# Designs tried in a protein design chat: VH-VL binders against Exodeoxyribonuclease I (sbcB). Part 8

Target 1, 149 residues: Exodeoxyribonuclease I (sbcB), of Buchnera aphidicola subsp. Schizaphis graminum (q8k923r203to351)
Amino acid sequence: PKLFDFFFKYRKKNELCRLIDIEKFTPIIYVSSYFGALRQNMSCILPLSWDLHNKNILISIDLFKDIDKLIVFCKTVSISNISIKDLFDLGIVLVYLNRCPILAPIKVIRKEDTNRLNFKKYFYYKKINLVKKNYFLIDLVKNVLLKKN
Key: E = the ipSAE of ESMFold2; O = the ipSAE of OpenDDE; V2 = 0.75 times the mean of E and O plus 0.25 times the DockQ between their complexes.

## First folded at step 1 (VH-VL)

Design ta10 (framework fv_tarlatamab_arm2)
Fold by ESMFold2-Fast, scan of step 1:
Structure ta10 (fold): chain C 149 residues (1-149), chain A 124 residues (1-124), chain B 109 residues (1-109)
Amino acid sequence: as target 1 above (149 residues)
Amino acid sequence: EVQLVESGGGLVQPGGSLKLSCAASGFTFSDSAMNWVRQAPGKGLEWVARIYSKANSYETYYADSVKDRFTISRDDSKNTAYLQMNNLKTEDTAVYYCARWGEDYYYDSYMDVWGQGTLVTVSS
Amino acid sequence: QTVVTQEPSLTVSPGGTVTLTCGSSTGAVTSGYYPNWVQQKPGQAPRGLIGDTSNRHSGTPARFSGSLLGGKAALTLSGVQPEDEAEYYCLLDYSGAYVFGGGTKLTVL
């Protein structure tokens, strides 16, 4: 319930996006496509591409100028050293990736297929480095390929 | 080595119920979506139901022809998927197959492994 | 009621080429429907051939190929062999619900 409560509280796209600063020591992001019914309550959809570099998952983000096309998936994870409430109080959103593909070619998600996307097939996970305090952080500056247009 | 084995089929009267089982082996069952597909005698294939893995919150989907009568479920500790069939009709007579949706194969989206099927006959 | 349409029957000579198609009542078929192709030989359980439009299952012979053609999904067999005589079903993904086509009976004469 905590993550869904936080999601509804910060559902405003602008406010949720401001909680995630990709460029500098942002909260951990494990992207999950496995929400089904939750997507029906979101106001926008983020097209993502996944590829593999050096056995690390590289997140490719295809961002729209129109923020109504942007959604962030939310799912809770258990962390031994810090409570989920403390993370929410610090404005941290956790999004969980299910599985890590060792050798996976890039999969491109096309905008016209958004309502028919089989998200389950496209997202896998890798645990990323603990860098700061009791958080796992993803260095998205080095590992994210931002597609403008 | 990768196998699906259905069981629980048989003869039942209209309005009756049956529960089918699909035992999986040779792969990580908990990571796979599971489907039930049926085939009436001399007819084509009809998709019946799907259940996703825990990663997708065990979401279920049903064909309109069975909605509200059939329930798909799974027990990951037993590597088994189930189809509970209630209020059976003569039109439900078919061979019922379970099929894995190829979660073990990234970038594909096909029912790659099928069981041998179990016959369900609804007749008075 | 959503309907997926296939040719009821097709005939091809051994060594020949044949293309089966799969159309949707909702409009043009795109890769977003994740077209799948399944083969069923007489008296046997079905088996997967192709998924995600064109991705061959590891056990599928190279003579089978999948594509999109004229707003439909297509399965092409090149250099057809007698053992390819079977029923072929397509299925399309409508946001979580699969719908099978009526099947194509392929006769190899």
Scores: ipSAE 0.000, ipTM 0.482, lowest interface PAE 17.0, mean pLDDT 63

Design ta2 (framework fv_tarlatamab_arm2)
Fold by ESMFold2-Fast, scan of step 1:
Structure ta2 (fold): chain C 149 residues (1-149), chain A 122 residues (1-122), chain B 109 residues (1-109)
Amino acid sequence: as target 1 above (149 residues)
Amino acid sequence: EVQLVESGGGLVQPGGSLKLSCAASGFTFSDYAMNWVRQAPGKGLEWVARIRSEANSYATYYADSVKDRFTISRDDSKNTAYLQMNNLKTEDTAVYYCARESYYDFWGFDYWGQGTLVTVSS
Amino acid sequence: QTVVTQEPSLTVSPGGTVTLTCGSSTGAVTSGHYPNWVQQKPGQAPRGLIGDTSNKHSGTPARFSGSLLGGKAALTLSGVQPEDEAEYYCLLSYSGAWVFGGGTKLTVL
């Protein structure tokens, strides 16, 4: 069974990257977020989570003591059911952090620009429908960020 | 101000035991994975053992050459990592270094101790 | 049992450029192997130089750079200084463990 109850943990960045590298067949998403000025004065915060409306994904954000980013990871069982448009509509952007993928809330990636840039890659990903190919989505969004952001 | 200080090295006969300590200061010790690396006289560096933080259930890893003989452990309340070495062989003669594994921008072995010499000889 | 291979020795003139390489018996070296570079001078403890392929430790001089080159990890020194004479080790990660290369003795003449 692919229960979506196994979603997220806060972990060391290096261990997250190793887990992603080892589990190429299992999509892993982690979130990096900047909440604004007051966030940096908190040593730990209660998890803030987004429920992607019954899509087997739950994203949680936790603050690590010594970093300017909230990094958590979420294990998904079917990333192929999530469209890039849906992620952008929720304010989520997939970005590389060296070899570790991150999801960051977006402030400015316009849906119109995203739709024009992502047509072929989006359809290709959906066609292959592979759980292990979340890095493909990350690469696609990185290109959008580099060109528009 | 990150410091790692090894101790416990010395002369021991084959088949003997020795316990090394690595005292850490200047950082939040409990957040970092710790490693032991050794260097035999005139030879290169060889990774020996690794222990992860509590967030990763203190998972341990060992080089094939030392598995079943060496045990890595840590005491986060004392900011100290340990290497228990049993059934020592002459091939275990080396300077043993404690190294911190960075998880942030560096992603690797960022700080090393001065090393402690272990000599296994009759 | 993975074996990591480096050039045993290299010589470079002061002010020159030299590239050290790090290969693996398991196959091409990728960023997924987290290539690291460590410097050790005679009688001293090792010092971290480069992590995660190309990320410098805060104390690493600007003349050092890390990269991937032809299926190997690479460490390049540009404008070599006499103080750069040392042994250089690469290390790669496999399944939670680390594997060191044999080291390269860099002579600055």
Scores: ipSAE 0.000, ipTM 0.496, lowest interface PAE 18.1, mean pLDDT 65

Design ta3 (framework fv_tarlatamab_arm2)
Fold by ESMFold2-Fast, scan of step 1:
Order: structure tokens, then C-alpha cells, then sequence
Structure ta3 (fold): chain C 149 residues (1-149), chain A 122 residues (1-122), chain B 109 residues (1-109)
């Protein structure tokens, strides 16, 4: 099976969360830096509020201005059959969450809301390495998110 | 050649405990999910438990019929998976098979051991 | 949780074609249930045949194929041989658990 095939089948929270524990593939929440193009066909793909520890986290698409695709995994993930470099070369960024996100309508995501996003604090105060990918963003994604251009 | 060899089965009384072992060879054990499946005499197959690899934090999953009584574990340095069975009931009588869930060649239960018999009787 | 249903028994003549099905109480079976097929002959350990709907194990004969048909997983044998007489089990992945069907006894006569 292909990784992206799973995303296109699931737009409901219950269906997405059901696959989180699969050994080879986890559900992938696909988001784009371009809300208009993706949103019309894929309602509920971007949660408004996710907390890496307490369930909610606010994701700002402005952080992915240079990236067309963002793939979000939650719970456990196996990526032995996927080249992270190949995904990166395709403009795909990986985000790993240790919990199933609560999906919310994408009506009110604005630049002003980015102040609720804790990724900057997390990357600053905590060390992330590939062996801890089960809980948070992997080092590859951290480098992309903190890139100044 | 791929081999899965179960051991540790035997006769125990209700309420007793038993620990099964599954020794693996012929593949990269540390990268595989390992499962236990049982079959009661004259009955069909029933999935019992799964343990994932280190990349997935050795996450464990259990059938409702064995939750809180059975514990699956693994030792990657010994290429061995285990099933600790506590508070055994007569309905746990079965042949217990160890099986690998393959990720790389195909997403399927590709290799099975020959099984070890567990009999729970008074 | 889900209940997985298979035909209890099927009969086919040598050289014939037969399709076994695997259904779920939760609704239509899709590829996200990762349908697996396992063969077991009397007195023997089970043998993996097919995973993830249609992925064949390297030792699985060409006459076996897996698919999705009518909202169910399907195992088709074309050009059935006498040695194909066995119990066939499907298993589906649902909400963290693997669930076996009741098995289909295939008789080759």
C-alpha cells in the first residue's frame, strides 16, 4: 500500500484515529500551505487546536510557507519502508504526535493565532533526536520549521 | 531459513501461570512485530497479543479475552518474544502459535511456529 | 469490536475456480482492514498466503489471488489442486486488534 492512499480515504476523526496503531502505516493528516485548494475537498484535515501533551495544538500554515505538503502522524509510527529524505525532497514535512488529534473546522486559523503554537518553545528548550520520534517532531521536521528564509 | 520455535507449554491447574517463549532466527527480529495466536482443540484461530518493534516503543495490544491476565514482551538481544500467562482458565486451553507480521516484503503474517500446547485442567 | 464472517464450507472440483469471502460486522471491508489469508491443513501449523488484501507471500502459488469484492475481502483459487484442500482463515485489522474469521473448509472433489 502507498502512504498517501490512506489519507484520501479518511476525513472523519474516528476513521483517522482507527489507523493510528497500525504497524506499518499510521493515519496521515495531509495539509497544504494553500488552504483554498485543499480545504474544499478534504474537510477536517487540519485540526485547529492540538496540544502535544494535553490533546490540543494550534497549527499555523504560515510556518510551512515554503512547503506544499505536511504529513501528520499520531501515536506510534513505523517509517522503515519510507525514505524521509525522499519525502523531504518532494516538499513533504513530517510531524509526529503522541496522541490522536481532535479535529476541528478550519474556519479561524489566522496569523494572530500562532501565539498559541508551542513548537518554537519545544524546539528551543528540548533536545529531539530520531530515537524519540514516538512523541514529537523528528529532527528533520524541526530543521525545516525553524529555517529562516 | 526463517524459524520460529515456541516452548514453555504444558499442563497447569486453573489459576496457575505459564510463560511461553518464541525463539526466532533467519530474519531481522528487531524490526518485526511479533504476535501470539491460539487455537483451542477442534476450533478456529484466535489472535491473542502483539508487540511492536523498538521504533514503535514496543507498544503492546491484547485480545479482550486475555487483557489484564497475559503480558507479551520481547528481548531483541536474544531474538525472543514471550507470553506471560497468569490466572489461567480452562478456556485458555489451546495450541499457542508465534507468528511474525512482516512490513518490508508484504504486510502479512508470513511465518508461523509449530505451536506449543497449553492445557489448563484440574 | 468486529465479528468476521466466512463461508463455513465450500466444495470445488480439481481444476476449477472458487472464491472465498471475508466480511465484517462493522461495514464494508476496505484495504485499511489489511485483509490477510492463512491456510491450515489438518495437524499442521498455519501458513501465511496473502496480506494487505492482495500481497502474496513468496511461497504462495500463482493460482491464489486476493482482492476486494462486493464490500468483502476475497481469496480466489483458479485451477484448484487436490493439495489445496484445507481450512482457510481470513483476519482483519480493526481498532488496534486483529480478528480472525471462523474459517472456511475447502473440499476438493
Amino acid sequence: as target 1 above (149 residues)
Amino acid sequence: EVQLVESGGGLVQPGGSLKLSCAASGFTFSGSAMNWVRQAPGKGLEWVARIRDKANSYATYYADSVKDRFTISRDDSKNTAYLQMNNLKTEDTAVYYCTRLDYDEGYYFDYWGQGTLVTVSS
Amino acid sequence: QTVVTQEPSLTVSPGGTVTLTCGSSTGAVTSDYYPNWVQQKPGQAPRGLIGSTSNKHSGTPARFSGSLLGGKAALTLSGVQPEDEAEYYCLLYYEGAWVFGGGTKLTVL
Scores: ipSAE 0.000, ipTM 0.494, lowest interface PAE 17.0, mean pLDDT 65

Design ta4 (framework fv_tarlatamab_arm2; at its last look DockQ between E and O 0.04; V2 from the best seeds 0.00; counts 0 for: pae E 14.2 > 2, placed apart)
Fold by OpenDDE, look of step 2:
Structure ta4 (fold): chain C 149 residues (1-149), chain A 122 residues (1-122), chain B 109 residues (1-109)
Amino acid sequence: as target 1 above (149 residues)
Amino acid sequence: EVQLVESGGGLVQPGGSLKLSCAASGFTFSDYYMNWVRQAPGKGLEWVARIRSKAYSYATYYADSVKDRFTISRDDSKNTAYLQMNNLKTEDTAVYYCVREDYGDFYAFDIWGQGTLVTVSS
Amino acid sequence: QTVVTQEPSLTVSPGGTVTLTCGSSTGAVTSGYYPNWVQQKPGQAPRGLIGDTSDKHSGTPARFSGSLLGGKAALTLSGVQPEDEAEYYCLLWYSGDYVFGGGTKLTVL
């Protein structure tokens, strides 16, 4: 109920943008069929950067994915051999704001719903800290996407 | 103990220059953004400048009132933030505070220095 | 020329409750403005109290709380103490730039 009320309030692009804080590494809830029914069609994502060519595209990480694998992959594989598919498989997610995506702050998730939704907030923040320590990842992802477009 | 200590303030003539320093201790300096905020005598707080961390290429931001005259910088190896002030004006007279900006936990201006007084007068 | 507006002054009795507000000329204040609250007592350097609308810093007394109210950021003091007499500034973020309000002088009588 609280989640739905939020969606009705923050459905416009300008309002959605205010939920996104790349520089503060603020995680947000993203509701999409992309994540499948097993995940209740949602994930907690970490915005990383705006696409260099399209300001409506938000590059993010699915915090459900194994961020360690992504980091190791990006450290060991030559950038020339990294494909967009590789990044997507490892948890990179593109959010298109011009398509009216369903986004919400993580606070809309109630404690009583955390188990039901398998929402492990603590682990998400650990992963965020890991990304902060490996900030090269952000630049690398940006570069890969730039070169492949 | 988390601490910020400003220095470099003093009396300067209009058109002069001054460089302020902010020494940080008690925390990992490189993990925070740094800001300068000033307060003219008997007036309110005014945000002056902001510098991000290395992860964001030390991007800088300035208030319109100081843009192109002031330069904020940092040296993470010295745990120090700086404010280079050029072409100073009388209206720049103020106590200048350096402020730590936490963008990891509270997203807030959480630690303030004691301030250093800059007086611009002929 | 964005303007952040606060009450110039407010008065409250010891033990009472008071709410300070912070409005934006650009429209309704939301969490996306990352409201901050700063306390400054006479002759002292400012002190951060609240960040990100409602997050209390270490050392911020429990009687302080941040929220959004009526399209503005709000700082509520419940059970006001004499030592809470101070100037309170709000700070809002505008896509990289910060803007302070004019401050609210809180008098405890």
Scores: ipSAE 0.000, ipTM 0.621, lowest interface PAE 10.6, mean pLDDT 89
Fold by ESMFold2, look of step 2:
Structure ta4 (fold): chain C 149 residues (1-149), chain A 122 residues (1-122), chain B 109 residues (1-109)
Amino acid sequence: as target 1 above (149 residues)
Amino acid sequence: EVQLVESGGGLVQPGGSLKLSCAASGFTFSDYYMNWVRQAPGKGLEWVARIRSKAYSYATYYADSVKDRFTISRDDSKNTAYLQMNNLKTEDTAVYYCVREDYGDFYAFDIWGQGTLVTVSS
Amino acid sequence: QTVVTQEPSLTVSPGGTVTLTCGSSTGAVTSGYYPNWVQQKPGQAPRGLIGDTSDKHSGTPARFSGSLLGGKAALTLSGVQPEDEAEYYCLLWYSGDYVFGGGTKLTVL
């Protein structure tokens, strides 16, 4: 069970960046205990932007979460009243590339494993289109996280 | 606005066959999974069959009670799901509902049709 | 065989609060079962109330809420109205297959 962690622990930031394509809205698999055992410690995330101050932080969104709820929240709550916890609860995830995260291309999920791993690959693409149509979300999240300083 | 309309129910003898249709309107049919659920007279709901979208290779799932006798299918160009029922038994007598499955953010059986009655009797 | 268990019947007075539960023979019900709640009034087609444990469908009255409680899915009705008299089914997902509970007949009197 340690072989998976062993393999990915040797990847440096520069190699991980080859998996990241913000401009093409390329989703990736992120393996982390953050998601919990019921989700097999995995999720499909969508990279949104690099953090403005810490270039090791990749701001992403957990595609398992309800993107519509995040959008409505961000449209109806004043930016000054949006907490970082609110964003994390609604699906914003920070990936620290200097901490050797386990990332993989989404294509590694075999068709036969989609049900077993509870990955809903088609609907992730639907959610990606929703993010594209709501581009303001990316700038808003960057600004809220900037206040974290 | 969003609707599912079942058709093709009727009276059939044991051992016979029947094909149900479910016409969808008011939403992008190809984005959703489709299910059939039945309810025998005076009884509860029983899930029958499920078909996923093209993006998931139209994967199908069946309740054990109907496996190898029923076939679920869909035609995305016609916004229609189907249930082919073969070798029908009196125990298959029920109202058959077509149900939309939102496997996205809501993960729910969210839209139900009004049902079509299938009666299997001599 | 997988069994989804619900109370066969419950009675509540108008304005009261009642909680319906939904258990699985496979163990504690978690969010990975994607619990759904479906209402069926006499002579009518079913309607979806709650999906993904707690998410209300459009048109679900505010008095309905979904949760996980004591290893079961739960549907709580607060401020019950006479029109809530119906049969309520829970639905659990088992990695591709769905299984309905036997239904709970809620009587409002």
Scores: ipSAE 0.008, ipTM 0.499, lowest interface PAE 14.2, mean pLDDT 83
Fold by ESMFold2-Fast, scan of step 1:
Structure ta4 (fold): chain C 149 residues (1-149), chain A 122 residues (1-122), chain B 109 residues (1-109)
Amino acid sequence: as target 1 above (149 residues)
Amino acid sequence: EVQLVESGGGLVQPGGSLKLSCAASGFTFSDYYMNWVRQAPGKGLEWVARIRSKAYSYATYYADSVKDRFTISRDDSKNTAYLQMNNLKTEDTAVYYCVREDYGDFYAFDIWGQGTLVTVSS
Amino acid sequence: QTVVTQEPSLTVSPGGTVTLTCGSSTGAVTSGYYPNWVQQKPGQAPRGLIGDTSDKHSGTPARFSGSLLGGKAALTLSGVQPEDEAEYYCLLWYSGDYVFGGGTKLTVL
């Protein structure tokens, strides 16, 4: 519950989008049109605090059948007692799936390896793994948020 | 049970040619890039050649030391990669390894064959 | 004229910790070079150990870890075992081409 309130509040303020320099993100060649559409509709794709490797991160709403929205956070933002930096250090981004935030792993792909066939194979593989990890990571975050000192 | 088995090595005179084969088993061969790496006696590893998968039009890449002399190829129906070596030089004497490259998520030279010795002498 | 540089040799005691490094003549090594680490014991074929900077191969023992350290790729062994005595090679990706380091001979004694 507190996690949902946090994300709704920050999205409404649009403060997180100001921390993300979308102009510095170079989308991979294969998905340039797809990333263009996402950028226009969401304006927040990748956090600026990520290094060169992180700028080539592939995140797709196609991995999530029932996604309502995608939110990406910068490392400097904190949620309750959990640091967004800690989540990114684990290679995780926060995504809403059916109005429920989930933690999704991040994988960087080489530009030379991008084309239509490789992209679909990559996302199919990640989709299976993300579904399996989704419930574990949601429960992990909820347990940490509900922990009383 | 993932394996790569090289064959075709042997003794050849300078200026000669050899064709190495690499038989793959235990995985979907067509989903991986394939590389050849060599090691001269008592020396380190040297990358030789790379061939991508059908999805990338079997694009090939070569180390400068072997360009225009060596040709890498593959036959996905036979689960086999090849290295055609022409105009061999004494400097080409080495154990030649066939190596699998995972380009999906891992981006690694993960599976290596046992190697086949090529000796270029006299 | 790209050169990948490793320590020629390192020594560590059983149970100890040691870090091998891998540098490039082109500048600081980043994750964009997809550093790989390969282990080779005398008379044996090489074995893949680490891919994409820090990702372990299926058979790689937990005591091995990959990272970036001071502008170089790094391979760290914690709780070294006698069986870890071997030659270790790093491999860097340069926009389609691969270049191996000279190798580090790790002696465990």
Scores: ipSAE 0.006, ipTM 0.528, lowest interface PAE 9.7, mean pLDDT 67
ESMFold2 (binder alone), look of step 2: mean pLDDT 93; pTM 0.949

Design ta5 (framework fv_tarlatamab_arm2)
Fold by ESMFold2-Fast, scan of step 1:
Structure ta5 (fold): chain C 149 residues (1-149), chain A 123 residues (1-123), chain B 109 residues (1-109)
Amino acid sequence: as target 1 above (149 residues)
Amino acid sequence: EVQLVESGGGLVQPGGSLKLSCAASGFTFSGYDMNWVRQAPGKGLEWVARIRSKADSYATYYADSVKDRFTISRDDSKNTAYLQMNNLKTEDTAVYYCTTEWYDSSGYYFDYWGQGTLVTVSS
Amino acid sequence: QTVVTQEPSLTVSPGGTVTLTCGSSTGAVTEGYYPNWVQQKPGQAPRGLIGDTSNKHSGTPARFSGSLLGGKAALTLSGVQPEDEAEYYCALYYSGEWVFGGGTKLTVL
């Protein structure tokens, strides 16, 4: 699969600040819940409009470290030509934290399960407006994760 | 340590009613969603009903085959879940299992299972 | 009515590798279906093996793994043991409700 090709290829290069080992994908999501004290009353940052292509699911990102900085960053970025289908096919997103590309795990939540996102222990989801301007984040997803390099 | 013990099964006539109980011990029952799953003789597993924890307002869900006939409930003070079965049909004959469901940021999963209680609906 | 489909039966030799699949009549299975795998050995109550696609229950042997494969949920056993002979059921999540597959009888010869 494309994801396995990506991980094997880039692990040797040290091209990214962080790579997610396949075996650590789920544990990384768990660990994120323990960082920075309780993540109560926080917005879950979505990389795109969560309702664009699939009415029955929502995307949430369980990101750890510097959630407030990431929220500020997301308020100023413009993303175009990224779709929920592309993220769904990849199962991961690339984000820039501390000027370093980091693979961030995502959790796909069914629309009918949105009450899970309303618990204090979960981030509350937030709709992000898509803008017709490409950022290097979406280019990185397309060029690094979708191509075998 | 962790146990789920079903009770209340038995022989009933078509059109009759029966109430099953699932007594839990060895864990914090109130934090878990609860399910009833049945298995007819020689057949596969069939999900029957679900009740969520207090955090989800005790929301209930039912398989189409039992809607309007079965009622799931729970009493957290007694660590017990119930399945009230009304207007029983011969096709309701099965072993009924109680199972816990946990969810967190990783998702939903069936955690603990009881040993089952047999319900036979026969004329 | 939503239907969850599994192979009715599969056979594998001891030490071999086998993959069981679980498909949905509603379309491709994704992680949002929270695929669960349950094992039932002859004469016993069911036991949970894997939840939410790939999360092992406490006590599930390392030889079991869960994944998504070709639009279906998959359960893979590597280095199969005789005691793995059992029926395996998958369950998928639909709007608050669970739907079980028909089960796969795994025979270990």
Scores: ipSAE 0.000, ipTM 0.490, lowest interface PAE 18.2, mean pLDDT 64

Design ta6 (framework fv_tarlatamab_arm2)
Fold by ESMFold2-Fast, scan of step 1:
Structure ta6 (fold): chain C 149 residues (1-149), chain A 122 residues (1-122), chain B 109 residues (1-109)
Amino acid sequence: as target 1 above (149 residues)
Amino acid sequence: EVQLVESGGGLVQPGGSLKLSCAASGFTFDDSAMNWVRQAPGKGLEWVARIRSKANYYATYYADSVKDRFTISRDDSKNTAYLQMNNLKTEDTAVYYCARDLEYSYDAFDIWGQGTLVTVSS
Amino acid sequence: QTVVTQEPSLTVSPGGTVTLTCGSSTGAVTSGYFPNWVQQKPGQAPRGLIGETSNKHSGTPARFSGSLLGGKAALTLSGVQPEDEAEYYCLLSYDDAWVFGGGTKLTVL
C-alpha cells in the first residue's frame, strides 16, 4: 500500500510535528509499523485495534493514559457495513493525546481474537467521532504531506 | 474443516516450466493472503512468494532467489492460488507448500497444505 | 541481505523448560516484525504454533508461549513432552515479505 509509503518519509520527530489544517482539525503524522515496512525500534507505536464484533476501538492503556479524543475516518454510511477494503484504505484515525492530534494507523481484530485479548492492557474507547464525509486517504495524505503552493 | 491442497508438482528439466495450484476449502479465501514456501531435501523452510487479497489490490512479493522467474496469482472464483515457475534450476528442487496469511490480524501460516514435490533434473 | 538467526539445536529433558530465540540482522526484534513460530516433525507438513509474537493458533498446547526477550523473539516450552521433539522455525516480516530463520532442532531426551 502506496499510501503508507508517505508516512514512512516522516519518521523523524521534526516532520511528525508538522501540522496541517483540515476540516477544523490539525493532524500530526505519526509513523507506525502496524501498516508498514518500518519494523525497528519505534517506542511510539500506537496499539490501536478495531473490534468489529463490538464496533469499538481498543486502545492500549499503557500508552493512552491521557487520551482526549478519537476520530475515525469512515467511507460508509454505517460502520456495520464497512468492508475490509474500506478499513484498509482508511487505516487511519485521529487521536488526541495530551491535546495533540496524531494521525495513526489501526489494526483490525478478528472476531475469534476478541476472546484472547487481555483487557488489562486495553480499554474500549467510546468517544469515537465518525467522520461521515468522503475522505480518500491517498488524497488526504497528499494534501497533508505533499501539498505544494 | 479448513484445508489447503497443492497439486502440479513433478519432474522437469532445467530451463523448463511448471504451474502449481493450491485449492482452499473451509474458510473465506477472498479475505486472506496466500503464500508459497519451499523446502529442499534435508534443508529448512524458505519463503518464496506472497499474494494479498483483492482488498489489497492483489499485491505480490517475491524472494530474491525466484524474482523474475516465478509469478504468484490467484482466482478467487475458484478459491485457488497459483505459482507459475519459469526457467527452473536444479536449485529449485523442493517440496512446495502453500500457506494462509491473515492480513488484518498479523497472524500468518496458521494453515498449511500437505506439499507437492518439484524435481528439476536432467 | 536480511538474515533471521535461530539456535541450530537445543536439548531438553521431558518435563523441563526450554526457550528458543529468533534474531534479526537488521537490529532488535520488536512486535513490528510480526514474529511467527512454526513446528515441523520429520516427514510431515509444517504446523503453525504462534502468530504475531504471542498469539497462539488454534490447537497449540498451553505449554507453548511466545514473547520478546532481549531484542529477540522467543518461544518457550514449559513441561516439555516427548512429542515436542521437532524442528521449530521462526519467521519475521520485512516490507510485506517473510523471512524464515534457519530452524532449531529440539531434541527431547
Scores: ipSAE 0.000, ipTM 0.502, lowest interface PAE 16.9, mean pLDDT 69

Design ta7 (framework fv_tarlatamab_arm2)
Fold by ESMFold2-Fast, scan of step 1:
Structure ta7 (fold): chain C 149 residues (1-149), chain A 120 residues (1-120), chain B 109 residues (1-109)
Amino acid sequence: as target 1 above (149 residues)
Amino acid sequence: EVQLVESGGGLVQPGGSLKLSCAASGFTFSDSWMNWVRQAPGKGLEWVARISSKANDYATYYADSVKDRFTISRDDSKNTAYLQMNNLKTEDTAVYYCTRGYDDWEFDYWGQGTLVTVSS
Amino acid sequence: QTVVTQEPSLTVSPGGTVTLTCGSSTGAVTSYHYPNWVQQKPGQAPRGLIGDTSNKHSGTPARFSGSLLGGKAALTLSGVQPEDEAEYYCLLYYGDAYVFGGGTKLTVL
């Protein structure tokens, strides 16, 4: 399975919102365009389509027991201009570069910023390579989401 | 069945204005993003403008050749995309096509086009 | 200005194999440019064939395939048929704009 196919399937049907815990009505926060523009969506995750203007889609999943705080970033600005510190304050991110979904913000966003980040938060993801699919990440995300139901 | 139908083309003088419409059917229009592409007589294709879906904040993008003169917009309640063309030049003479982006696909379905002739 | 370059014309025999290429003046074409391919027959509207390098549109015949080859996007036709005679355009994404290639006129003889 591919992580992209997993998210696309559930996002389109709003099932991802139900798996996360619809009863708590978790805020879905996303940042788009200019960094710092923050929007809150209570209904569902931003569509994960092949939108060419949103080549950098960042999905932040709080794996510190609060998966309910799912944050989606839709960036139209070059990835080189992303403020790593501000984004990581919001949790663990899912980024796709070269159309490959990956949960490894430190390795994917900016290499030069890796030495400035707190690796303790990301110990599960710092070991992954950039791949078009990652069964370990798919299973991890699936298990975390399913435990909330 | 997916269908896109352009309208609003015609003859206009240099410096004039014209508004094109693209009526869509057969898919959930509000989830799509839309492009306008033109083709001058006997020439190749040229991308003109794009408008994203509501989920992407209706972000708009324009080719340099039309920037500040053309405005792309949409009305999801009518399943219609628009191209407002101002300060038209003879170089804008072309068949204008609308085409969609949807799910994993962009530029997959095209309308039949509408001819815009800018001449005195 | 960014220029996208295609072969102006190519000729192939019925049943043969031909590859069209799409290059960028900015450097190697990558999946970040989301290469698209469209077909246009004389007097007709364009038809989408391939998106995002290799994703076939649902109506695209199996004989068409897309790839990245030698720093360019590529469209390959295997077992070419007479009805494949057409103009083929590639389209590349540059963040804030799309740029079409000049088109390749494919002649099937």
Scores: ipSAE 0.000, ipTM 0.499, lowest interface PAE 17.3, mean pLDDT 65

